# VH-VL binders against B9 domain-containing protein 2 (B9d2), part 21

Target 1, 175 residues: B9 domain-containing protein 2 (B9d2), of Mus musculus (Mouse) (q3uk10)
Amino acid sequence: MAEVHVIGQIIGATGFSESSLFCKWGIHTGAAWKLLSGVREGQTQVDTPQIGDMAYWSHPIDLHFATKGLQGWPRLHLQVWSQDSFGRCQLAGYGFCHVPSSPGTHQLDCPTWRPLGSWREQLARAFVGGGPQLLHADTIYSGADRYRLHTAAGGTVHLGIGLLLRHFDRYGVEC
Key: E = the ipSAE of ESMFold2; O = the ipSAE of OpenDDE; V2 = 0.75 times the mean of E and O plus 0.25 times the DockQ between their complexes.

## First folded at step 9 (VH-VL; framework fv_greziprubart)

Design Gd4 (from Gc2 with heavy chain T28D T30S; at its last look DockQ between E and O 0.03; V2 from the best seeds 0.00; counts 0 for: loop humanness VH .304 < .308, pae O 10.1 > 2, placed apart)
Fold by OpenDDE, look of step 9:
Structure Gd4 (fold): chain C 175 residues (1-175), chain A 123 residues (1-123), chain B 112 residues (1-112)
Amino acid sequence: as target 1 above (175 residues)
Amino acid sequence: EMQLVESGGGLVQPGGSLRLSCAASGFDFSDYYMQWVRQAPGKGPEWVGLIRNKADSYTTQYAASVKGRFTISRDDSKNSVYLQMNSLKTEDTAVYYCARDEYGDWIYAFDIWGQGVLVTVSS
Amino acid sequence: DIVMTQSPLSLPVTPGEPASISCRSSQSLLYSNGYNYIDWYLQKPGQSPQLLIYLGKYRASGVPDRFSGSGSGTDFTLKISRVEAEDVGVYFCMQALETPLTFGQGTKLEIK
């Protein structure tokens, strides 16, 4: 099997009208992928931007995978949540971002969409607290066009991701 | 509970043969690489060899010190791994451990160990 | 073969105090995937070895957080923030980069 190391951070987010933001995240892979080290989900701290419109989280990502192929390449699911003055949390945006497939360092801008109507609840249920992976993958965005008609444009989550590969050539996997 | 239990150790004369067995329980044995490690009295551990799983064609590797004399095999239907030791030498005297390799060729991390079995080679 | 050298070989420690064990490899254990292929094991008296740390810094299941691994390349360190009586035993480093897998000499931790 081939080996993939994903190392980086969720830097922050821009383009949100809310002042206090945090991010819930999860990583989803195909069945042929095995997590060797790291966690498949997490949550950043809350940040209240004082200057500008960027919320800073600097939340580390450190994942080590084994895989038998390219199918089911890792993708990040992101939920940006706002916290109001009363401490109530609301989903401000949802997005997905494919982990790069080329070795090296990458800057990723993950656009988000704000679910409308019942889609908000469906997306929220896609994240399982304490679980090894997302259980409701079928309700997750697989592309920009899937739920576009039921969403409004949100802000952008900024990530820095490094990708390291091992034994891809040995197992005939081309990236 | 996940565990490994070695058996088959004992006293043998130089030039003799001995077969060690390691029985696994509590986990899907067939998925994992298995390792043999030995430890001479008062010394650090010494890697003996490994056997891979079915997916990797049950291939084996051995330390130079035992290559040609020792053979590792496995029977997944019996959840067992074996160490056939031939042409034994006095320096082969040690406690022999079988261990589960959690990550196979990705990471040689032995997360489960047997209790060990003593092999004494002496005239 | 990669040679693993531990220091010290004997480590008397007062309970509650920190402990540090060094392991050096004859060649770098840092692989192109960014991980250091080194494990740490503890063999308590009369017991089999047990995995403490893998890939240099990740704790095995059930290992207390007072144990930590650090280092990169050829120099590695296992630290115990506050030694407890149950930590007595011999600690081994092992390189897992390539076969043959090789172990350090071991460090015997004892309570003063």
Scores: ipSAE 0.006, ipTM 0.592, lowest interface PAE 10.1, mean pLDDT 86
Fold by ESMFold2, look of step 9:
Structure Gd4 (fold): chain C 175 residues (1-175), chain A 123 residues (1-123), chain B 112 residues (1-112)
Amino acid sequence: as target 1 above (175 residues)
Amino acid sequence: EMQLVESGGGLVQPGGSLRLSCAASGFDFSDYYMQWVRQAPGKGPEWVGLIRNKADSYTTQYAASVKGRFTISRDDSKNSVYLQMNSLKTEDTAVYYCARDEYGDWIYAFDIWGQGVLVTVSS
Amino acid sequence: DIVMTQSPLSLPVTPGEPASISCRSSQSLLYSNGYNYIDWYLQKPGQSPQLLIYLGKYRASGVPDRFSGSGSGTDFTLKISRVEAEDVGVYFCMQALETPLTFGQGTKLEIK
């Protein structure tokens, strides 16, 4: 079995108008992937950046997978939440990005979408193929408007992801 | 490594038909939209069409220049997308690429492309 | 259909110097959600296109940070802060706002 180490961090976020932010995250893989060590989901602490500054979390990602092939490559899903002065939390943005497949260190900048109206809970729970789906969306639009009309552009989540591959030479992948 | 490999190109006479195949490997093919783009010699790329995933009912869209003549289909069990080209014209001569659409209707971003296959329509 | 117009069509550059490529759309690519729906691709000699930038400013996986995108509405720019030999090829913008998706005519970047 080939092995993948995903080691790095969710560095932080920019471009959110909310003042107190934290990030919930998860990693999704196909059926041929087995998590050998680490936790496939987690949550950062809250950070309260000054206006115009980056929210910083420096939240570690340390995952070790075994896989029988290249299908179902890991994908990160990210939910940025805001917390008000009463401790109430709101989803400020959600996004997803593919874990790079080449070894080495990668900087990822993940766009997010802020849910509008009553779609917040549905969008936070909806995942198909490693990306969100509006599973119960009452959409009267087709194509790109199905997603874009239910959201507004959010901020950006920044990640540093290191990838270490072992035993991929037998699949024709550079280690 | 994520890969797309096109096949089925070649020389065909005007009015003829040709079927292109694109085999995917290294990712969960059934989750992604797939795109076809062509590039005539010395020209910029031209979008041909797309096919959505199973969750979006495999719906398709086509450029006006090929609508009614070309059909995009997919077989998720074979990790393959196809372009059936009928009533071919000399203007259809191009290198044909399949591409993965990473974000689907969220963005339309083609993050993985095949190496392309030449289709020549000439007598 | 949304027409994408690139300039310049040919861009000779000295290695190590910056380069800038412009793309103008016939309609605003700024959607009501606040994102600009434009991609940038590079086609190196003898190769398939590769994605560089999406949503006007986000680098695709594996793209060096010397590449950046900017602009809004109808005017967009791809910048290379320090051109390297591997950057030669033809650069295309593509509007991703609505189907039919449409490309610019290309900008050929050459080392002089």
Scores: ipSAE 0.673, ipTM 0.863, lowest interface PAE 1.5, mean pLDDT 87
ESMFold2 (binder alone), look of step 9: mean pLDDT 93; pTM 0.948

Design Gd5 (from Gc2 with heavy chain G104L, light chain K57R; at its last look DockQ between E and O 0.26; V2 from the best seeds 0.00; counts 0 for: pae E 8.3 > 2)
Fold by ESMFold2, look of step 9:
Structure Gd5 (fold): chain C 175 residues (1-175), chain A 123 residues (1-123), chain B 112 residues (1-112)
Amino acid sequence: as target 1 above (175 residues)
Amino acid sequence: EMQLVESGGGLVQPGGSLRLSCAASGFTFTDYYMQWVRQAPGKGPEWVGLIRNKADSYTTQYAASVKGRFTISRDDSKNSVYLQMNSLKTEDTAVYYCARDEYLDWIYAFDIWGQGVLVTVSS
Amino acid sequence: DIVMTQSPLSLPVTPGEPASISCRSSQSLLYSNGYNYIDWYLQKPGQSPQLLIYLGRYRASGVPDRFSGSGSGTDFTLKISRVEAEDVGVYFCMQALETPLTFGQGTKLEIK
């Protein structure tokens, strides 16, 4: 069995107009992947940017997988949330970060997006288990010719990800 | 192992009909959009059409060159997508591929392709 | 319809040297969510197409690090840092911003 160890952190975020931010995360893999240690999802603490609109979390990620193949490579899904003074939370951005396929350390910048208008609440409720399980009801798309959900750009999440590979020789990947 | 396997190709006369099928295995078929792409001999690929998943009500879209003549359908219980081709023209001669459209996270890329089947429209 | 123009159409390369393929769209592929909706495929001789790069810059599963994608808006580039014999085939880009989905003409990569 080939093994992948993902060690790093969700450093923080820039470019969000909201002032009290936290990040929920989850990891999605194909059926041939098994989590050997770590947790498939988590949540950062809230940070309130004071200088330059950058939020800092320094949230650790430590995951260890076994796999039977290269299909279904891990994807790290990110949800940036804002919290108001009453403790109410609102989705500020959704994005994903593909786990690199090469060993070593990587700096990743994940752009995010948000749904427009009142659809933010509907899509936020469709987020279950931290995965990419958005509800795509007929009313989300404006017509038969529409291919994409209406969105606006959000801010950017910054990550530092270290990757360790073991027993990938049979797939031609340098460990 | 994730696979798509096309079948139903062959030789047909102009004006004839043919139905292609594409059988999927190794993934949760009902979650994905499915695409048909064709490639005429010696030429680049040409998009034929798509069918959306159950969550998006199985809606379809077609290239102008095939609209009204081709119909895409799917049967999630059989993990299969179909291309019904009517009123065939010699210009429809091509290798036809089905492909999985990974639209999750709004990616919209064709990450799994079948082996292709040849359709020849000739007298 | 969005027209995808690819260059060069033929690219002879010696093994170990870099290669670069350009793709230009007739309109911006940068969507409001911050992603460029362009994908890159390789069709090796006698095989079906395979996905290399999606959203302009992300490598698909199993694609070696020597492949990279860059660009934004209307101008995009696929780079191979060191060409290997197994990289021979036809490379094409596809826009996924709006239907009809459209492909570039293809770039045939071959060993000199």
Scores: ipSAE 0.012, ipTM 0.608, lowest interface PAE 8.3, mean pLDDT 82
Fold by OpenDDE, look of step 9:
Structure Gd5 (fold): chain C 175 residues (1-175), chain A 123 residues (1-123), chain B 112 residues (1-112)
Amino acid sequence: as target 1 above (175 residues)
Amino acid sequence: EMQLVESGGGLVQPGGSLRLSCAASGFTFTDYYMQWVRQAPGKGPEWVGLIRNKADSYTTQYAASVKGRFTISRDDSKNSVYLQMNSLKTEDTAVYYCARDEYLDWIYAFDIWGQGVLVTVSS
Amino acid sequence: DIVMTQSPLSLPVTPGEPASISCRSSQSLLYSNGYNYIDWYLQKPGQSPQLLIYLGRYRASGVPDRFSGSGSGTDFTLKISRVEAEDVGVYFCMQALETPLTFGQGTKLEIK
């Protein structure tokens, strides 16, 4: 089988108003992908920026996959959480980013969102699949149509991802 | 590799009809909005229309210039999106692209494009 | 319809030098969620358009860091810190706020 190594780190985040932040993450793949080593999910430590607006985590990502094809390429799901002085945690934003498909080192900036309304249902939908839904799917606007969800902007999660590909040519998989 | 491949283009007379197809591979086609964009020779791209996914009831939107003449549809079982073009005009001459709208990941951008197919409407 | 206006339409650049392309929208592209719904695309000679920047400032996968997007509201800028030969092509901005989606006229970047 072809092999994909995802090696990198969740560097940190900017653009959040909260002072103490950590990140929960997960990686999703198609059914044809097998995890050979690593973990599919994790959580960073909490960082409280003292200087500037960037929270630093430097959380390592080290995943080794086997795959028979390109279908279901890995996608990273991110949740940025804030922690108050009492230790209470609140979701500050969530986002998605595709793992790069070209070998080499990549710098990724993943924007995050927070839904306006019910966090639980919208977040669950985003992470378990199905994608975002139109608020009014059957609505016809006079001359215009906005097909975006009602969300609020979150900060940005910064990642450094290295991609290594092995045996793709051998198994007829071409990127 | 994730890709889109258009087909069905060619030469047609004014008033004629043509059906374009776009086949998707390498990603979960059923989840995504699909877009049609055309580009006349020497001009910039022009949005033609979109079709939403099943979750959003396959609703469609069209540019005013093609509304009533063009119809976008999709067959998720075939990972394909189509553009039925009727009552073609000379000004419809263009390279037609299908593109994936990265709606699921909150990007809202056309991150994958087909190679394009040429449609020439001429007497 | 939202009108997208690019400038300049022609941009000759010496390799290694920076380049800047402006895009102005007839109405604000800042959505209520705080993001600007503008994309930048590059169409290299003989190729299909490819995504460079989405939501005004985020680089698409595989896009070199010499590309950057900035701006908010109605005024946006795409910058290339050091132009390379492979950067030749036509650059388009597109508003993705509402339908009909609309493109700028395009900016043709050429090497001097």
Scores: ipSAE 0.017, ipTM 0.597, lowest interface PAE 7.2, mean pLDDT 86
ESMFold2 (binder alone), look of step 9: mean pLDDT 92; pTM 0.945

## First folded at step 10 (VH-VL; framework fv_greziprubart)

Design Ge1 (from Gc2 with heavy chain I107M; at its last fold request DockQ between E and O 0.56; V2 from the best seeds 0.00; counts 0 for: pae E 2.8 > 2)
Fold by OpenDDE, fold request of step 12:
Order: sequence, then structure tokens, then C-alpha cells
Structure Ge1 (fold): chain C 175 residues (1-175), chain A 123 residues (1-123), chain B 112 residues (1-112)
Amino acid sequence: as target 1 above (175 residues)
Amino acid sequence: EMQLVESGGGLVQPGGSLRLSCAASGFTFTDYYMQWVRQAPGKGPEWVGLIRNKADSYTTQYAASVKGRFTISRDDSKNSVYLQMNSLKTEDTAVYYCARDEYGDWMYAFDIWGQGVLVTVSS
Amino acid sequence: DIVMTQSPLSLPVTPGEPASISCRSSQSLLYSNGYNYIDWYLQKPGQSPQLLIYLGKYRASGVPDRFSGSGSGTDFTLKISRVEAEDVGVYFCMQALETPLTFGQGTKLEIK
């Protein structure tokens, strides 16, 4: 089978106003993808930067996949959480980004949206480790409008991702 | 490799009809909104319309210039999206592109485009 | 409909020099959630358009860091820090705030 190695790190985040931040993450793939090594989900440590400064996590990502095709290319889902002085946690932002498909090293900036109201609680409970996709509320508005109405702009998560591809030509998988 | 490939098009007289097809490969087609965009010679792109995914009930939206004449549909089992064009006018002459809307649920951003297909409406 | 106005329409640039393209919208593209809903696309000669920037400042996958987007409200700018030969083509801004989606006239970047 064709193999995909995803090696990198969740570097940190900017644009958040909260005092302390950590990130919960998950990798989603299609049914044709098999994880050979690594974990599909994780959580960074907490960083408490000065307000306006970048939070640093330097959290490693090391995944090895086997795949029969390109459908369901890995997608990274991110939840940025804040922790107050009392230890209470709150979802500060949600976002996603596709793992690059070109071999090499990539710097990724992933925008996030901060859920509002009841949408916040729903999203906070959503599985990010490659499980079911987030269900969308049935509204009269388009998908884009639906999210816009229930979110505020969050910060940005910064990632460094290296991609290695093996045996794609051997198995007739185009990339 | 992720790609979109348009087909159909060609020369047609005013008042005629054409059906364009766009075949997707290399990604999970069913998850994405699909867009049609056209570009007349020497002009900028013009949005034609969109079709949403199954989760959003395959709803469609059209530009005023084509509403009532054009119909967008999709067949997820064939990884394809279509543009049925009726009552064609000379001003419909353009290269027609199929595009994937990667962030349809969040925003409009077309990250994958087909090669385009030429439609010429002339008497 | 939201009208997108680009300037300049023609942009000759010496390789290695910076380039800047302006896009103005007839109404604010800053939504209440705090994001600016504008995209930038590049159409290289003989090719289809390709996404460069979304939400005004985020680079699409595979886009070199010499490209950057800035601005808010009605005034936006695409910058190329060091123009390369492969950057030749027509650049378009597109408002992604509401349908119908509308594009700018395009800016043709050429090498001197």
C-alpha cells in the first residue's frame, strides 16, 4: 500500500485574548486509510503567555498511514481551550486544516472560530480524534451563514508539518 | 492528485441548450459544495451558481443572469456535478469552470479548479 | 451586488522587486464575527485560477510566504515581497461575504 508520513508539530497560537491556552487536536481520515503508528488525537500542555503574545506548545505530531487511495486525505481538527485562574476550561476556538499533499515541509496557519451560546457547548463536546463529523444545525441559512451567526473570530493556530510519501507510484496512486 | 475535469460545451445557436459535466477525483467529493464560475474572453470571472452537499440537502443558488435558465445538479455516486444550460444567449459565451468549495460550511473559497470548457453561443 | 474594484489593472514588475495590488469593496466585508470575507486568486497564463489567500490574510496550502494579504472593511491589499517569474498572471479579488459572489476586474502582473 501507499504510505504517508506526517511529521511535525503544533507550534502555538496567536490572536487569543485568554490568559492561558492549550490545544486539543484530532486527525480525520477516510475509510481507506489505516494508522500504522502514532495517535489520532492529543492535547498540548498549557501555556500562559502575556496578553497579545504567542502561546507556544511545540507539540509533536508523528503519524504513519497506509492508504489505498487519495479519498479521505488527512484533516487536522483543532480546539483551542482557555484555562482561567480557577482551573476552569472554556473553548476559545475551533478550526481545521488539511494536511498538505505535497511532499516536504509546510508552515500552516489555521484560523479558528469561537462558538457562541449553545453552539459553544455543542462544539466543546464534539469528538476531535477522528470520530464523527460535527453535525450542522438545520437552519434556513446556508452553511456559511450558519457558522457565521454562531461564532466570533478566534485566533490562529500555527503548525509545522512535514509530509513524506512512499510507494505511490508502485501502487498506482496519483498525488 | 485532486482534480476536476469538465466536459461538454462547444458551439450552439442562441436559444439552444448545452449540458456541462464535471468529474471529480482524488478527494471525497460528497463532502464539498461545488461551484460554477465562467469567464468571458478578456474579462474577469463571473460566479454562476453553487450546489451544496447532502448534509445541506443539495440546495442550489444562482446568479441573477442565469436564474431560470441554468440548473445545477450533482450525482455523488459518480463524483460529478452538472450545469444544464437552456435558452442560451450570446452573452453566455465563456469558459466555464467547475470548482470545489473547500470551506463551504464556513466561507466561500475555491481551492480546486477544473481546466475549463469553452461554450460559444453564436448564430 | 457588492462591487469589487482593483488597482492597478496592469502591473509591470522587475524580478526581485515587491508588488502590491489593491482591492476595494463597495461595502464592508468585515462581518460581525470579526473576519473579512475576501479571497485572492491567481490565474497564470493558459491556466485556471488558483486560490492564494482566504479570509483576507490566510495563505492557501502550497502558497509561498512571499504572498500576503492585509486590510479590513472595504480596503484590501495583496502583496508579493519578491516577485518571481512564476508569479506572472492575472490576480483577482473576490468577495465571499454574500451571494452573488463577485470578482474584481483583475490585475495583470508582467515581468519588465
Scores: ipSAE 0.689, ipTM 0.889, lowest interface PAE 0.8, mean pLDDT 91
Fold by ESMFold2, look of step 10:
Structure Ge1 (fold): chain C 175 residues (1-175), chain A 123 residues (1-123), chain B 112 residues (1-112)
Amino acid sequence: as target 1 above (175 residues)
Amino acid sequence: EMQLVESGGGLVQPGGSLRLSCAASGFTFTDYYMQWVRQAPGKGPEWVGLIRNKADSYTTQYAASVKGRFTISRDDSKNSVYLQMNSLKTEDTAVYYCARDEYGDWMYAFDIWGQGVLVTVSS
Amino acid sequence: DIVMTQSPLSLPVTPGEPASISCRSSQSLLYSNGYNYIDWYLQKPGQSPQLLIYLGKYRASGVPDRFSGSGSGTDFTLKISRVEAEDVGVYFCMQALETPLTFGQGTKLEIK
């Protein structure tokens, strides 16, 4: 059984107009993937940058999986939220990034999209599963417009992801 | 290592047919859109077409120059994409690449390419 | 179809010096969501293309930070802050706004 250890951090975010930010995250895998240690989801602290536009979280990620194959490769799902003076929270962006499949340290910059208007629920489902998804029957657009017309560009989440692989040599992946 | 390997190229006469295969390994093939791009000798790349994933019903799109003559299909159980080329013309002579589309319709970015296979159409 | 026009077509450089490649589109690539839908690729001699930049400014995994993308609307630039010998090859922009996806004609970067 092949094993994947994802060790890294959610470093922070840039390009958001809001000043008090935190990030909710989750990792999604296929059914043949079993979590051996770690937590599949979490939340950073709120950061309010004082001398720039970068929020810094340095939030650790430490996950260990076993898998029977390459289907359902891990994907990180990210939600950036802002918090006002009264503790009220607003969504500032959704994004996802694939966990790289090669061993070593990777720096990732993940673009985000914020939902416009009342489309938040449907677009959140489009991010489930780590990629573009066909929306429900109420989708009135085709091609790229299925997603782009319902969103605005958000900021960027920055991650450092280290990957350790064991017993993947039979799949042509360096272990 | 993540890989795409094209096969099935060769020499064919005008009006003939050829089927290209692209085998994927090292990643979750079924999650991705797949693309075909060709590059004629001494020229820049030309987009040929795409096939979407199962979640988007395997729908396809084609460049006008090949529409009606070329068909893209995929077999997720074999981690493979195919390009069926019919009614071939001399202007179809090119190296053909398959490519993985990282985010599909969200932002079309081809992050993995095969090494290419030559198709020569001449009499 | 959206036409992509690159300049220069040939770019001789000295290692260690900066390089800049321009790409112009026949219509705006800035979508109403605020992203510019343009990618940059490098095709090294004898190799297939590799992704460098997507959404106009985001580096692909493994791409060194000496590569950067900028621009808006119809005018875009790829910059290399310090050219290295391994950077030789042909650079292509591609519009990613709508199908059919279209490429620029290429810029050959070579050591002079």
Scores: ipSAE 0.614, ipTM 0.849, lowest interface PAE 1.7, mean pLDDT 86
ESMFold2 (binder alone), look of step 10: mean pLDDT 93; pTM 0.948
OpenDDE, look of step 10: ipSAE 0.326; ipTM 0.796
ESMFold2, look of step 11: ipSAE 0.600; ipTM 0.846
ESMFold2 (binder alone), look of step 11: mean pLDDT 93; pTM 0.948
OpenDDE, look of step 11: ipSAE 0.062; ipTM 0.731
ESMFold2, fold request of step 12: ipSAE 0.430, 0.387, 0.371; ipTM 0.786, 0.771, 0.771
ESMFold2 (binder alone), fold request of step 12: mean pLDDT 93, 93, 93; pTM 0.947, 0.947, 0.946
OpenDDE, fold request of step 12: ipSAE 0.606, 0.668; ipTM 0.863, 0.883

Design Ge2 (from Gc2 with heavy chain T28I T30S; at its last look DockQ between E and O 0.46; V2 from the best seeds 0.00; counts 0 for: pae E 5.7 > 2)
Fold by ESMFold2, look of step 10:
Structure Ge2 (fold): chain C 175 residues (1-175), chain A 123 residues (1-123), chain B 112 residues (1-112)
Amino acid sequence: as target 1 above (175 residues)
Amino acid sequence: EMQLVESGGGLVQPGGSLRLSCAASGFIFSDYYMQWVRQAPGKGPEWVGLIRNKADSYTTQYAASVKGRFTISRDDSKNSVYLQMNSLKTEDTAVYYCARDEYGDWIYAFDIWGQGVLVTVSS
Amino acid sequence: DIVMTQSPLSLPVTPGEPASISCRSSQSLLYSNGYNYIDWYLQKPGQSPQLLIYLGKYRASGVPDRFSGSGSGTDFTLKISRVEAEDVGVYFCMQALETPLTFGQGTKLEIK
């Protein structure tokens, strides 16, 4: 059995206009992958940056997998949330990145986006300047543009991910 | 290790047909859009077309130069994408690559490419 | 169709020196969500293309930080802060805004 150790951290985030940020994360793998140690999901603490733009979490990721093949390589899902002074939480960005497939240390900069068109945001937008007819005209989408039309650019999440590979000889990988 | 392997190339006369295959391994193939890109010898790449995943109904798009002659299909149970090329012309001579589309229509970013297969169309 | 124009088409460089490659699009690649939809690829001799930069400025996994992308709208630049021998090859930009996806002509980077 081949083994993969994913050890690193979710360092922080830049480019968000919100303060008091935290990140929820999860990792998904295919059926041939078995988690030997660690947890598949977690949440950082809240950070409230003051000087500069970067939130810092330094949240550890420490996962150990066994696999019977190369299908279903681990994929990381990220959600950046903000918390206002009333304790309300709002999604500030959603991102997705693959765990690198080569051994060694990797710096990842994951772009995020935030969903638009919440029912409240759509109502507010519909009454700005034009009234409710803009809601119906503005929301006509093709499948090809569906995700880009419903999102706006968010900030960027920064990760440091180290990979250790063992017993990948049959797949032509030197560990 | 994530990998794409093309096969099915070769020499064919103008007006002939070929079917290319691209076998995927090391990732969840059914989640991704797949792309075909070709590169004539000594030239830059030319986009051929794409096929979307099941969530987006396996829809396809093609470059104007191949529309009506080429058909892209996929079989998620075999982790494979195919390019059926009909009515081949000498200008179709190229190395053909399949590529993984990292984010689909969101960001067309081709993060994994096959090694390519040569198709030669000549008399 | 969006036309992508690269310059220069040939770029001889001295190892250790910086290099810049420009790409211009016939239409703005800045989408309403705030991102510029342009990618950069490197094709090393005898290899298939590999992704370097996406969305104009984000490095793909495993790409050294000496590579950076910049620009907005119609004018984009790929920079290599210090060229190494392994950087030899042909560099392509690609617009990722709309189909048909289109590539620049390529810039051949070679050691003097």
Scores: ipSAE 0.170, ipTM 0.697, lowest interface PAE 5.7, mean pLDDT 82
Fold by OpenDDE, look of step 10:
Structure Ge2 (fold): chain C 175 residues (1-175), chain A 123 residues (1-123), chain B 112 residues (1-112)
Amino acid sequence: as target 1 above (175 residues)
Amino acid sequence: EMQLVESGGGLVQPGGSLRLSCAASGFIFSDYYMQWVRQAPGKGPEWVGLIRNKADSYTTQYAASVKGRFTISRDDSKNSVYLQMNSLKTEDTAVYYCARDEYGDWIYAFDIWGQGVLVTVSS
Amino acid sequence: DIVMTQSPLSLPVTPGEPASISCRSSQSLLYSNGYNYIDWYLQKPGQSPQLLIYLGKYRASGVPDRFSGSGSGTDFTLKISRVEAEDVGVYFCMQALETPLTFGQGTKLEIK
């Protein structure tokens, strides 16, 4: 089987007006992908940047996949949350980005969308048990027009991702 | 590697018909909107139309220049999108590209393009 | 339809020097959600177009940081901080605000 190592970090975020920010994330793949090591979801610590400053999380991503094909290439789903002075959490933005397919080191800027109205609750409920796992990741890709109409621009999540590929030549894929 | 491969192009007489195919690989095809874009020789790209995914009922939109003549369809089981072109005109001569819409109606960003297929409409 | 107007149409550049391409839309591309719905594409000689910038300022995956997009409303700019030989090609802006999607005329970047 071909192998993919995704090694990097969720560096932080910019463009959020809220303080006390943290990120819930999940990695989604096709059925042909098997996670050999790492976790498919996580949550960063809280950072409380000054107004206008970048929030820093430096949250590690370390995933090792085996795959029988290229279908269902890994993608990251991100939720940026803010915590108020009472400890209440609110969704500040959500976004998604594909893991790079080229080997090497990549810097990714993932734009986020801030849900408006009832969509905020719907997206919040997409995670089970208060954890970072999104139940229906594909819903982010569906109804795009609806999301567009009921969202506002959020901040940007910054990631550093290294990609290592092994044995892809066995599948006729050039790296 | 994620890629799109067009096929079915060629020479056709005015009034004729042609069907283009675009085969996708390397990504979950069914999740994405697909776009057709054409480029006449020496000209800029021209949007032809789109087809949405299953979640959005495979709805389509077309440029005014091709509406009523062209039909976009898709078969997710074959990871393919199609462009049926009827009543072709000489001004339809172009390289036709299929492209993946990364975000659908969110932003219409075409992050993956096929190599293009030439369609020549001439007497 | 939204008309996209690029300038210049031809851009000869010395390697290592910066380049700037302008794109003007007949209608504001700033959506109510706060994003500018404009993409930039590069079509290298003999190749298909490739996405450089989306939503006016975000670089697509694999795009070098020497590329940057700026602007808001009706005026947008694609900048290359240091032009390299591999940057030769035709650059297109595209409004992604509404259908029909429309492209600029293209700017042909050549090496002097």
Scores: ipSAE 0.176, ipTM 0.764, lowest interface PAE 2.7, mean pLDDT 88
ESMFold2 (binder alone), look of step 10: mean pLDDT 93; pTM 0.947

